# VHH binders against a8e7c5r167to518, part 7

Target 1, 352 residues: a8e7c5r167to518
Amino acid sequence: YKIFMDSDSFYYSLTYDLTNTVQRQGELGKSDQPLWKRVDDRFFWNKHMIKDLVDLQAPQVDFWVIPIIQGFVQVEELVVNYNESSDEERSSPETPLQEPTCVDDIHPRFTVALISRRSRHRAGMRYKRRGVDTDGHVANYVETEQLIHVHSHTLSFVQTRGSVPVFWSQAGYRYNPRPRIEKGERETMPYFASHFEKEVETYKKLVIINLVDQNGREKIIGDAYLKQVLLYNNPNLTYVSFDFHEHCRGMKFENVQTLTDAIYDIITDMRWAWVDQAGVICQQEGIFRVNCMDCLDRTNVVQAAIARVIMEQQLKKLGVMPPEQPLPLKCYRIYQVMWANNGDTISRQYAG
Below, E stands for the ipSAE of ESMFold2; O stands for the ipSAE of OpenDDE; V2 stands for 0.75 times the mean of E and O plus 0.25 times the DockQ between their complexes.

## First folded at step 1 (VHH)

Design d1 (framework vhh_6fv0_2; at its last look DockQ between E and O 0.02; V2 from the best seeds 0.00; counts 0 for: pae E 20.8 > 2, off the site)
Fold by ESMFold2, look of step 2:
Structure d1 (fold): chain B 352 residues (1-352), chain A 124 residues (1-124)
Amino acid sequence: as target 1 above (352 residues)
Amino acid sequence: QVQLQESGGGLVQPGGSLRLSCAASGFTFSRYAMYWVRQAPEKGLEWVSTISSSGGSTYYKDSVKGRFTVSRDNAKNTLYLQMNSLKPEDAAQYYCAKGTPYRWVTSGYEFDYRGQGTQVTVSS
């Protein structure tokens, strides 16, 4: 599929609906309808254009409206080669290199793509940048899809991020603003429920990964979240907390493996969407919803770690990677850059 | 708790050889790639070598390629580094490490766990 970029923020395709995951597109089936009639409304940023054009009664407007998302797209082709340590020097201009008689095509190849779709709800400067609103929408809601393409196989793994769905703000000092709960527990209940009712309808089951610190100034937000989850008491929600500060002290993020090891069976049971020439082979059995206070740096690191576990399982299942081995170092390096670019782009969009 | 214990360092003349060992416990050793890193005085942590979880693939920093050989014995939970043709620039504290670096694009690597290290000194 071909994807067009007009900047580092907005994306469209003439032939592919960027608003829908591989799984949702499989559920919709094949159609010769225009792309805009099949979109996921949450991510259809130019929706207002449709309303204006319908009011004008323009003929054949269906094929003029191309769905646009705000978010991030990056696509990379990777090669599985555990002896690539010298590839960085093969194109050196200082010393002419003898052309080798071997070609790199003897190593397995795969394509990895990362697509993040930012919700159009709560997008403008007129709206609060934290928590839930009275419509049940949360700030900084992003759906991130990681795709693997090998031959005719398309594999997809999806995660979401979004603000803690209670009423709260974080304003005050420039350097150390304290978070503040704006509405009581009972008053918050129907809006928390409204938000997750929509989420369960869309994704069926959610595993919440709450990265808010369990001590210090963030505690009030984490406590409020847990209380609402317990009160909502929906069997389709699983709640996991991980004290990111305790496990990643000194700005070292290497300890996120403690979390992925602890929930490894939950990750494995989630599976992924898999489609080929014969159709849908399997589907993802729910979704991880990850948050910290602003759903930026900590969230991005954790989502990348979860998605890496899945990608290694996918590649091993396809026979692209040997069993019981990690990604080659070059592949992992590129993977880390892709997720870093994702995080930077989401952060820029959130900050304005 | 993850524990890594390096041994086998010492004083060696230029051109000499040493074999380092790393005993691992507290995790499933055979499921993880392992790393050798080193730190010289007043220098940052430098990556030296990587070996895949099965031992089937090995990677080396250019300055040690052809002189150092990494290996592992998954039955004994032990990682090895054979260092031949040692140079004064190889003098450093050597650590074995577990985990996947999160910033491999440039400069130094960060690892989940490393041992106490073993000192390698090269003097004429």
Scores: ipSAE 0.000, ipTM 0.118, lowest interface PAE 20.8, mean pLDDT 76
Fold by OpenDDE, look of step 2:
Structure d1 (fold): chain B 352 residues (1-352), chain A 124 residues (1-124)
Amino acid sequence: as target 1 above (352 residues)
Amino acid sequence: QVQLQESGGGLVQPGGSLRLSCAASGFTFSRYAMYWVRQAPEKGLEWVSTISSSGGSTYYKDSVKGRFTVSRDNAKNTLYLQMNSLKPEDAAQYYCAKGTPYRWVTSGYEFDYRGQGTQVTVSS
């Protein structure tokens, strides 16, 4: 796939639909329709720019209109090699860690792609745009897809992030102002419902991972979120609260494993999209919707952690890595860099 | 219906060799990685070997590395395990399996499908 970067934020492809997931592309099937007519409208950022061209109703326009996403794209080729001892562990002479010598001279390779696509709806900078609007759109909504390609197999895992879908604001970044609820519970209900009705329609089931602090200034937003979930009472919504600051104080991001372990069965049941030349092997049956207050750093860390669990499961399922081993260190490092880049890019886009 | 049928087990002396086969049916064999697992008496199910769908990637338990070789013939829908230099600790019921579980448990592995197994006995 040839992906072009117009800037650090905008991406397009002449041969691939960056607005749709592998699963959605499969559902749409083969079409003779031009690419711009098959896009997910949420992520079609140049839609208004091409309006005049589309209005010309000239067939030639169909070939010139390339959908553009705002977000993040990175592609890496990884090699599964367990023999590459990190230079640091060579120094302790004593324990001959019998590195599992992969018998095969040829190390398996796989391609990883990370695609984040930002919603064009309710776009704006943090502290200026928070919460839900009257159309059911939320601030900083981003769909992130992790792709693995091995031989003829393509695997996809999709997550979303978005602001807490209530009416709330937080003015001024310098003083860490207290968040404020802007509308009452009853007034918020129909818009909360509207947001999640659309989400359920798109993703079937949602598992909400709310990372908002359970204590302190953020608590009011977390409480409002939970109340709305309870009032809405939809069986296709699962709500999970994880106090990120409490568990990961001191940049102990490894403690996110507590969350991933707790929701492991949910992850397993959710599955992922898997296709090959013969067709669909499995589908993703739901989606994690992860949020904190601004849906940036904390959210990115948690999404990366969940996606890592999925990646390992996928690679094991494919027979690309052994079942009893973790991801090779080199692979893990590259993976971490990819997600860090994703987080940084999304943060710049939202922060302005 | 998915079917996996193991064969080739038997009694061998230490240092001997066996070749196990697994005949697969009821699914597109070439699309899936395949696994060998074994269960010794009073022990849990343990992983032995993995082979990717194309056969390009193979993995082995440390204790069998250099002695066992997994292979497959996708045209014949057959999985193989060549076992050389067999040891008493290799004695177990050997199973062919499809569909690796998402999580390995200490008590064993739950696969989507597993055959009836073939008995390997190693004794002087």
Scores: ipSAE 0.782, ipTM 0.913, lowest interface PAE 0.6, mean pLDDT 91
Fold by ESMFold2-Fast, scan of step 1:
Structure d1 (fold): chain B 352 residues (1-352), chain A 124 residues (1-124)
Amino acid sequence: as target 1 above (352 residues)
Amino acid sequence: QVQLQESGGGLVQPGGSLRLSCAASGFTFSRYAMYWVRQAPEKGLEWVSTISSSGGSTYYKDSVKGRFTVSRDNAKNTLYLQMNSLKPEDAAQYYCAKGTPYRWVTSGYEFDYRGQGTQVTVSS
């Protein structure tokens, strides 16, 4: 499908529903309803146009409005090539590149796509206003889908991110402003529950990954979150807390592997969506909901690490990657750039 | 093998106090969050309290907050629950439970290991 950018951060397609994951599109089945009635309302940024056209009783309304998402889209074709030398050696004129016997047989190819969909709810919220609102919507909510395409196979893995769903604020005009809890636990619970009831309805099970620091300025938000989850007592929620500052102090991102290793069983049990020409092979059983307080880089790094684990499992399952070899360095570099671009784009949308 | 052994339960009058202990062995106690959960007669398992691996953070069920205090001694591999101003509704079998690295028990049923329990009875 052709995907177009309407502006620096808005995307649309004439033939593909960018608002729905592969799994949600499969769940909708073969519908005779027009595209605009099948889209996911959370990510339908030009939805207001539908209401106006329907109110005017415009004929053939489905030809007039193309769903637009705000977020990020990047698609890359990757070559699994273990004959790759270092960049310095590769550029050497003294060492000619050797042609494989057959490129199609020796160097398998796969497409990786990364799609982030920013929620239209709480769109345009100012820096001071954070957390959950009275409709159960959270600030900075984004659904990120990683797609792998090989031959007739399409595999999808989805994660979400969003603000801690309590009532909290942080002043925009002060240097290093202190966050504040605006409502007590009892007053918060209906809206906290509303948020997670909607999430459970959509994703079935949630694994919360809280990256808020357990000491210092951020602690008040992390403590409020954990306490609210414990009081809510929903068996469909698993809560994981990783003190990013403590474990990844000095930007030692390799320490994120201690987290992914510790939750490896949760990652593998969640699985992924998998479809081919015959239909659905497998479904994703739950979702990771990752949050931090003010540094979106933490969330992006953790989501990228989890998505990488899933991608490697998927590629090995498809026979595109050998079971006992890591991802080739060239593929890893391109993958890291894709996730960095995702993080930078979401960060810019959050800031303004 | 992971082992958790609770003690300190007994019969107490309403308004009384008890201190529960949990002796842990078979794992590096100082690396795990620990939990107190209880099962009252004819009721399901309820989360009561949680303490972080270092002891720096503690969390309580609303109905026990201000009356119960969880603590730990990592040098002795022991978890404690100080229960003050006990009410008839606090009567239950109390269990300590081992957390998992980075994971928190969000319901009374979600934990790797649980001890055999210690009975708390509140009556006159």
Scores: ipSAE 0.045, ipTM 0.456, lowest interface PAE 5.3, mean pLDDT 78
ESMFold2 (binder alone), look of step 2: mean pLDDT 84; pTM 0.846

Design d10 (framework vhh_7xy4_2)
Fold by ESMFold2-Fast, scan of step 1:
Structure d10 (fold): chain B 352 residues (1-352), chain A 123 residues (1-123)
Amino acid sequence: as target 1 above (352 residues)
Amino acid sequence: QLQLVESGGGLVQPGGSLRLSCAASGFTFSHYAMAWVRQPHGKGLEYIATISSSGGSTYYSDSVKGRFTISRDNAKNTLYLQMNSLKPEDTAMYYCAKTPWYVRSGSDIYDYKGQGTQVTVSS
């Protein structure tokens, strides 16, 4: 599928529904409804265009509405070549025509695509009021899908991020404004429940990863979140709290490894979506919902680490990656750049 | 080797008090959140309380809020549960749990070891 960028933050495709994950597209099945009637409304940024075309009695409206998402798209083809750093010395000038073809024949390839879809609900710049609103929508809600394509196989893993779904705000003053809780637990519960009932309906089970600091000014938000989760008492919610410190690069990576090791069974049990020509092979059984308060870098790093664990499991299952050996360093460098670009793009969209 | 050893259980009358202890070894205790969970005979596992790695945050199930207090001593690698105003329905095996950074809604929480310590509230 050909994907176009309308501007730095908007993406569309003439043939592919960017608003739906691979799994949701499979669940919708083949429909006689035109594409724009099947899209996920949360991510359908040009929805107003349908009303304008219908109001103008435009002919063949069903052919003219192309869904546009706001977010991020990057696609890379990766080659599993453990000799990429020695390619210059390995190649012989006597057989330049045959050597590239021979290398291509022996090295597995796979495509990685990363798609982030920003919710149109509560769209716009950072609010003084964050968290959940009276419609059950949360600020900064983004769905991120990682796709792996190998031959006829499409594998997908989805995560979400968003604000802590309580009523909270942060003062508009400079010098680290202190966050505050705007409503008590009883008043918050209908809207907290509304948010998670929608999430459970869409994703079945949720593993909440809370990256809000357990000490200092952020503690009040983390405390409110856990208390609300416990009061809500929904067996489809699992709550994970992780102390994350952004003081040292090495410590940061070590802490993320500790988290993914600790929840490895949860990651593995969640699985991923897997489709081939014969149909659905596997479905994702739940979703990670990752949040922090101010620093979006923490959320991006954690999601990238979880997605990497899944990608390695997928590639080993497909026989693209050896079971006892990591990918070539060049593959990880490209992967890290893709996730860094994702984080930077989302951060800019949140800020302005 | 990771070990969690619970102690302090026993037979008490309704309205009485007990203090449970959990001695932790084989891991850096001060780096992990800890929980107390219980299992009444013939019933599922019930979450009681959790405490952050520093002890700065504590959370309780509604069934014990105001009656139980969770605390920790990181210098001694020990977790405590102070139980006041005990009721017959508090009768259960009590387990100390090292949490892999998570708390489940409801009663199913994991990452505990040993036989636990029996608390029986009866006249």
Scores: ipSAE 0.000, ipTM 0.160, lowest interface PAE 15.4, mean pLDDT 75

Design d2 (framework vhh_gefurulimab)
Fold by ESMFold2-Fast, scan of step 1:
Structure d2 (fold): chain B 352 residues (1-352), chain A 122 residues (1-122)
Amino acid sequence: as target 1 above (352 residues)
Amino acid sequence: EVQLVESGGGLVKPGGSLRLSCAASGRTFSSYAAAWFRQAPGKEREFVSAITSGGSTTYADSVKGRFTISRDNAKNSLYLQMNSLRAEDTAVYYCAAKTGKYYITPSGYDYWGQGTLVTVSS
């Protein structure tokens, strides 16, 4: 029921389709179909209610079923003000600003929203076995969308995460246990292909970012993944490996800039979805697929860094941010907290 | 519903250390995100440190490396270990909590303590 749908991990809206990205909503077009018929089935957690009502052919089923996602939603309104922090460099000479009736009247404002949607497939399964299943679904699959809203403009950037799509297992919880590969390349291929065929159909092009350590216990998973990608030989897949442990030792995440600098052209070429009152201005060309393992923090940090590069490009394109300035420190701190909350929420959903 | 009560404030010399505690009552604290804020005379409440229900921590730049936030869910308690204290750390320190996610802005928090005064003076 609607009672107790206010838990920290379940979200719904009476009018907005939380299961579809801005770009997918545009691709579906304006429809006379009830909301529940337009949703993305992967993220439609209360779908079982629909089946019973549809089987009864109830004409008012659209009245009773509100799509619910499991995941994360956070919305923040931010002000671009370089003078709010004592750590910011002062401009000189100071020109007296016209005194507005409100302190925030003179500074650009924007809304940033972060939505993570956990796949309902494999939800509730015991995860002694990770990776891909015989239906081509992967454990821990989440689609994360970052939205920027300014006046009539809505901009969106989407990334996915999920388990490495081979057959593997890991005994225990966050104790760094040794993972095992359970099936060979030949037996794995139909299910690996099934997973990526679905991904390519949905997102067109995929840039795989593999954060598995290239040494030690995790290497076996990374090696299996790369071998399978090479054997599959799909031109819509780009494979990038980044040794997180080598570059970000001692939790020094500033080294993630090495990765974002290395793939800057890929990030920029991917673009973003952009919609205004007149319609679609541009589309995102592909998606980053970042692998999720026992160390969920690595995936979250990398996705946050990529999304920040995109957001700064979007804000500069909209004229909300000056072209040669970074994001104000106060805005960046709120942004970091949003992404930390996202990571913690996803982690709790996989541990419980 | 959660009630928060801070303790451990007092007078400390520059370079000294102090440990603040925040006791939660009413409901189990383990699912809550918690934070420390401070307010110096004539200023707005500013963020000091936060800890998620999962144990992830963040710090304001002014206290990073000197302060450590921690929690003990069995005791329904939040702590702030303050080392290498400076005169500018003088403020009333507030414990704050909310369900789920945390914020670095005061307006995001539903539950607040009464505050405990920390004075750093020679």
Scores: ipSAE 0.000, ipTM 0.308, lowest interface PAE 15.8, mean pLDDT 77

Design d3 (framework vhh_3k1k_2; at its last look DockQ between E and O 0.07; V2 from the best seeds 0.00; counts 0 for: pae E 4.7 > 2, unsure alone 63.9 < 65, placed apart)
Fold by OpenDDE, look of step 2:
Parts: structure tokens; C-alpha cells; sequence
Structure d3 (fold): chain B 352 residues (1-352), chain A 124 residues (1-124)
């Protein structure tokens, strides 16, 4: 499929539905309907722009209306080669310059795609848009799908990010304005429930990863979130709190492994979407919903970490990677760049 | 009420085999990962093996890899630990545990349920 970039933020395809996950597409089946009629409405960014065209009810419109997403798309081809010395090792004067081993055709290859799609609801910049609204929509809601393609196999893993679904704000001219709860618990309950009812309907089970600080100024938001989860008391909702700043202070992002280890069974049980020529092999049984205060850098790091665990499991399952090895360093580097680009792009879109 | 009841502990000779069972009740068994722990005299309780809710993933302590196998039967609400090639060092009280995976607040999962344990003794 060909993906076109209209700008750094807008993506469309003439042949692929960027608004739906591989799993959703599989569920919908083959359709003769035009793309714009099959879209996930949440991510159909240009829906309002084409309203007049759609209202014409002209058959020609079906050819002209192309769904556009706001978000991020990057595709990379990766080669599994464990013999490639890390550039860092090459920089050691003691390490003989191993000639770049020509990636012989004998090494397994796979394509990775990262697709982030931003909700068209509650569009706005940070500090102006926080929390949930009366329709159950949250600020900075983004669905991110990691795709692996090997031969005829397509594997998908989907995560979401979104603002803490309570009524809160963070207004001020100060560098780190104090967050404020805008509504009480009882008043918030129906809207909290509305948000997660829709989410559960869509994704079956949700695992909340709340990265809000457990101390300091952010604590009130974390507490409010937990309280609502407890009040809502839905068995399809799991709540995980991880103080990112406490664990990863000093840019020790490797400490995120503490989290992924803690939730490893959950990650494994969630599974992923697997589609081949015969159809759906397996489905993702839930979703991680990751958040911090603004759902940007911290969120992106944690999502990347979870997705890496999944990628390794997927590649091992496919026989692309041996069971006892981690992702090759070169692959990992490219992977990190992809997620970093994703994070940066989403940040620009939300922060302005 | 959540209940875990271990059984199958016995005295065995080195090189012998034993199968432990843990019968679970009071919760939807198929939704939860199960784990085996052991505690030797004078030592801290240590993790031995784990199995995911789906049964698709298993993990083992390094000292028991290749010798122990964890499995589950959701229809019977039971998790098993097959122990082969037993060593004296395997002597311990073995505990079955489940994590609720419902709420994690940065320490541990809020609801770990434990059985009473079953004694395994490996001695010549």
C-alpha cells in the first residue's frame, strides 16, 4: 500500500484504511464500500471538511473522498543479523573494523510500520484541553498500532494514550502549573464511566498504565483517577500505577523494564492480531491505555517499551528471531528512532 | 472467598519425580496467571514458576529450568507443577499463588492469594 504525507501531521492512502487497525479490518471483512464509509469515525480527521461533499450523495463522491488521519506513519524494513557489531563497538580502537557484513539474502527480513492516529474529538493544545468532556472524550487521545509484516503474515499490536478521564485543568503561565480538579467525584462518575464503556466496547479489556507522579503536584490527578477506577469497578478494567519520574529519574529509561516485567503476564495474555492469507489467526484481547499528565514523552517511552516486548514475542513466534536472543542491536536502534519520531510528532501536534 | 489448596507434597529420593496440584476456587480461574513459590527452611520464599492466564506462556527459575513444568487445567481450576530430577536443594514448602492483576500501585499487585503450602522433601 502507498501512504501519502500531506504534511508532517496528515496521512492518507488510496488503497489502505489508515483509520482502522488490522484487527478491525479483519472483523469488517472484505467490503465493496468506499474507504470513507468503513473508517473508524474517531480518526477520520477530515470528516467535517467533506461533509458538504457527502451530503451531495453523488456516487462520484466515493472516489473523491479520501480519509485522512492526523498522527504519524513510518515504515522500515529490518534485517535480523546478530553478527553486526554495534557502531559503538566499532568505535573502540580495540575492536577490529569488521567489514560491514553485506546483509546477505540469507538473513530474515521483516517490515515494521508504526501508525498513530489522533482522535478528532477534543482537538486542542495542551493546557487548553485536559481531561474528559461530557461526551466521554478525552484530550490527546491517540491510537498507536505497531505492524510487522513477514511474507504473507501481518501482525499488529495496538495501544492507546489519552488524558486522565476526569475533569481537570492545568492552566497558568508558569512552567509547571499546578493541576486542578474541576469537578467532584460524584459529578465525574458518569462521564468516567461513559469513556470507559466505549473503550471496553471497542477493545474488550483495558489495562491502564498511569504514569502520573505519585508524589508532588501531579498526585491529585493520580488519586482522582484511581478513585474513579475503584468507583467504576469494572472487571474489564485493570489499573497499573507506575511512577515514571521516580523510577526513571536521570533519563534512566532502562528502568521501564521494571514496569514491563511487572506486567509481563498481562502483556503476554493480551496477545496481538495476526492475519495471513487464510484470515485471522489470533486477536488482540485487550489494550494498554497509557497516560501521564500530557501523554507525551513518558507515555511514548512506556508504549515503546511494551511494544518492544511484543515485537520480540512476535518475531520469535514467526521464527524470525531465535528464542534466546534479544532484538538485534541494529534493529533496536531503528526501532527506537521510529518510536522517538512518533513521540516527537505527537508532541508537536498536541503542544503546538 | 478465594481459596488455593496445594497437594501432592511428599518425601522422595534424589532423582525422583513429584507432581504438585493447586486447586483454586472463589474466582474466575482462567483469567489469572498462576505461580508456584517455595520456601526452604531458613530461606526466603522464592519464585519457582509461572504460567499465564491463557497458558500460552510459562516461566521458570533458572535452578529448575528443564526439570520442572508448570501447567494448568482451567476446566478443573487447577494448576500443576511437575517436578522431575528432584534434588535435595528442592526441599521446601511449595506454595501456589495468584495475582489478581487488577490494581497495581507501584509496589506489588494488591491481591496476591496464597495457599497453605505443601511440603516437598528430597532426601536419600
Amino acid sequence: as target 1 above (352 residues)
Amino acid sequence: QVQLVESGGALVQPGGSLRLSCAASGFTFSRYAMRWYRQAPGKEREWVAGISSSGGSTSYEDSVKGRFTISRDDARNTVYLQMNSLKPEDTAVYYCATKSYRIYTGGDWTFDYWGQGTQVTVSS
Scores: ipSAE 0.397, ipTM 0.757, lowest interface PAE 0.6, mean pLDDT 89
Fold by ESMFold2-Fast, scan of step 1:
Structure d3 (fold): chain B 352 residues (1-352), chain A 124 residues (1-124)
Amino acid sequence: as target 1 above (352 residues)
Amino acid sequence: QVQLVESGGALVQPGGSLRLSCAASGFTFSRYAMRWYRQAPGKEREWVAGISSSGGSTSYEDSVKGRFTISRDDARNTVYLQMNSLKPEDTAVYYCATKSYRIYTGGDWTFDYWGQGTQVTVSS
């Protein structure tokens, strides 16, 4: 399959459904239905075109409708080679000035793909639309899928991000005003419930990672979120509160490890999607829903850390990476760049 | 991977003193607020004392104020509970726990890490 860019933020493929995760594509199965009837409507940005073509009785409508997503796509082929180092000149003073050449046939290879799909519901800029609306949709909703491909094996891990699903507002960006809660718990509940009912139907179980600061001006949003979760009392929801400012000042990634260690059993129980030529091997049984008030970078850092834990488990299970060793430094650096590009692209889409 | 191991529990007479230790491993100890809990037979587990990640603030349950002191040594990844003027009512299994994250699932609150506990018996 081939993936094309129509602009810096729009992606399409003539043969592959970019709107559905590997797991959702497997659930739909093999059918003779045209692609546009199988897409996930949330991420089908040119959906309006199909109605006009059908209404006009246009011939070969299945050929004319190419699904377009808004978001991010990056694919990298990586080689597991521990001989390469970012610190080669310092570590080898006795050796001549030379760089070892990797022999690809000797070293394991794998493909990593990162796909982010922005929801078309509540489409709008970060500063204009916040929280949940009366249709149960949240601002800034994005589904991010990390794919690993080795020979006939495809593995997938999916996370979501979005605004805190209460009714809240903040004045214009030029002044740093305090956020306000616009509706009480009783008035909010039908819309909060509507949002999570849709999420549970799609993803089964949700683990909420709340990155809103627990002190200062953001506390009002975090407190409202927690109170609403407690009142809703749905056994399919797990709520985790993490004060990013306290734990990860200056983007210290080692501090994010305290979060991934704390929820390691939750991550393990969630699993990942795994398919091969024979069919489905296992399924992802839940999803992480990561949110912060306005710092898109916090969300990206946390999602990258969770996805890295999953990728290392997947690569070890496939025998691509030794169980006793971390990712080679060169692989890790490319992986960090992929996730940085993802964060930058999503941030630009919200800024306009 | 994460472990909390309590030690120092013993049989002691009323009015005596005891120091509990909790050795932490597998996480960045200095970033976690630490707490002590206790559970007597047939009773619910109750909070006893807490110390912030910086060590700059401490808190205590009313029945132990002035008698118990919580402290930490980040260089040794250890939190301590100094217990003075012990009473028979202090008899319980004492647990060390972290308090950085609030985890709620299906009606229950869970702290992210707990130790196995250490038995303190105050008896004449």
Scores: ipSAE 0.055, ipTM 0.449, lowest interface PAE 4.0, mean pLDDT 77
Fold by ESMFold2, look of step 2:
Structure d3 (fold): chain B 352 residues (1-352), chain A 124 residues (1-124)
Amino acid sequence: as target 1 above (352 residues)
Amino acid sequence: QVQLVESGGALVQPGGSLRLSCAASGFTFSRYAMRWYRQAPGKEREWVAGISSSGGSTSYEDSVKGRFTISRDDARNTVYLQMNSLKPEDTAVYYCATKSYRIYTGGDWTFDYWGQGTQVTVSS
């Protein structure tokens, strides 16, 4: 497939539906319909620009309507090679051709892709870039899909991020203004429920990973979130709170493993979407919804950590990685850069 | 079921040393960060020290830095607190705990776990 970038933020493909996960595309099945008729509406960014054309439903218009997402796309091909030690290259003084017996085709290869899709909702509410609105949409809502492709296998793991779905703001001219709650607990209940009713309909089960600090300025937001979760009391909703600063003091990010270890069984039971030539082998059994205050840096680090656990399981199950070994160092470095680029791009789109 | 059992608490004189142990069972110990807390009479429970799941990162409350050392032995499922140069201010019940997180699913809660504590008394 071909993916084209019109800017550093907007992406389209002539042949691949960037708005839908592998799993959702499998659920839709085969169709002769134009791409724009099969899109996930949440991520169809150019819908309003071409609304008059879409409303005509004329067949000739269908060929010229190309769905555009806002978000991030990066694709890398990786090689599983544990003996790689240096990127230093030196020219050989010899000119004769050689017939090496150790060729690169003995090392497994796989493609990893990262696709982030920003929701088009809340465009008319830029000045309220926090929390939920009266339609049940949240600020900074992004669906991130991590894809693995090797031979005929396509594997997909999806996570979402989004603002805490209560009414809150951080207005001010100072560095790090104090957050405040804008509506009371009871008034918020139906809008919180409206948001998660839509999420449960789409993803069936949700595991909330709330990274908001449990003490200090952020506590008021974290407390509001937990209270609404308890009031909503839905058995398809799992709520996990993790104090990122308490466990990851300073720049020591190795302690994110504390979280992934604690929820390791939840991650494993989530599974992933797996499609091959025979069709759908399995599907992802829910979704992780991760947030901090702005759903940027802390959220990105945790999502990368969860997705890495899944990727290692996927690669080991396919026989691409040996059991009980970490990713090769070069693969891990590229993985880290991919997720860093994702986080930077989402941050620029959200912060302005 | 998760179980944490502290031991090694005693009465010691100021300047003395004591080593606390916390035996863990009912979970995969090597995958969890461990922490020590203490609670003096009439005071709130306070964090004392922590150690990462790998053992590569340790951290301490300012008042105990240089005097207390946290360590772990994953083969024995045990975390230790070596306490040197003890002061009367260190008198407390000492608790070990796993990570501080909360999980709620369909009306059910899973919390981090605490031991029953071991009394440390520093007195002349």
Scores: ipSAE 0.043, ipTM 0.480, lowest interface PAE 4.7, mean pLDDT 78
ESMFold2 (binder alone), look of step 2: mean pLDDT 80; pTM 0.806

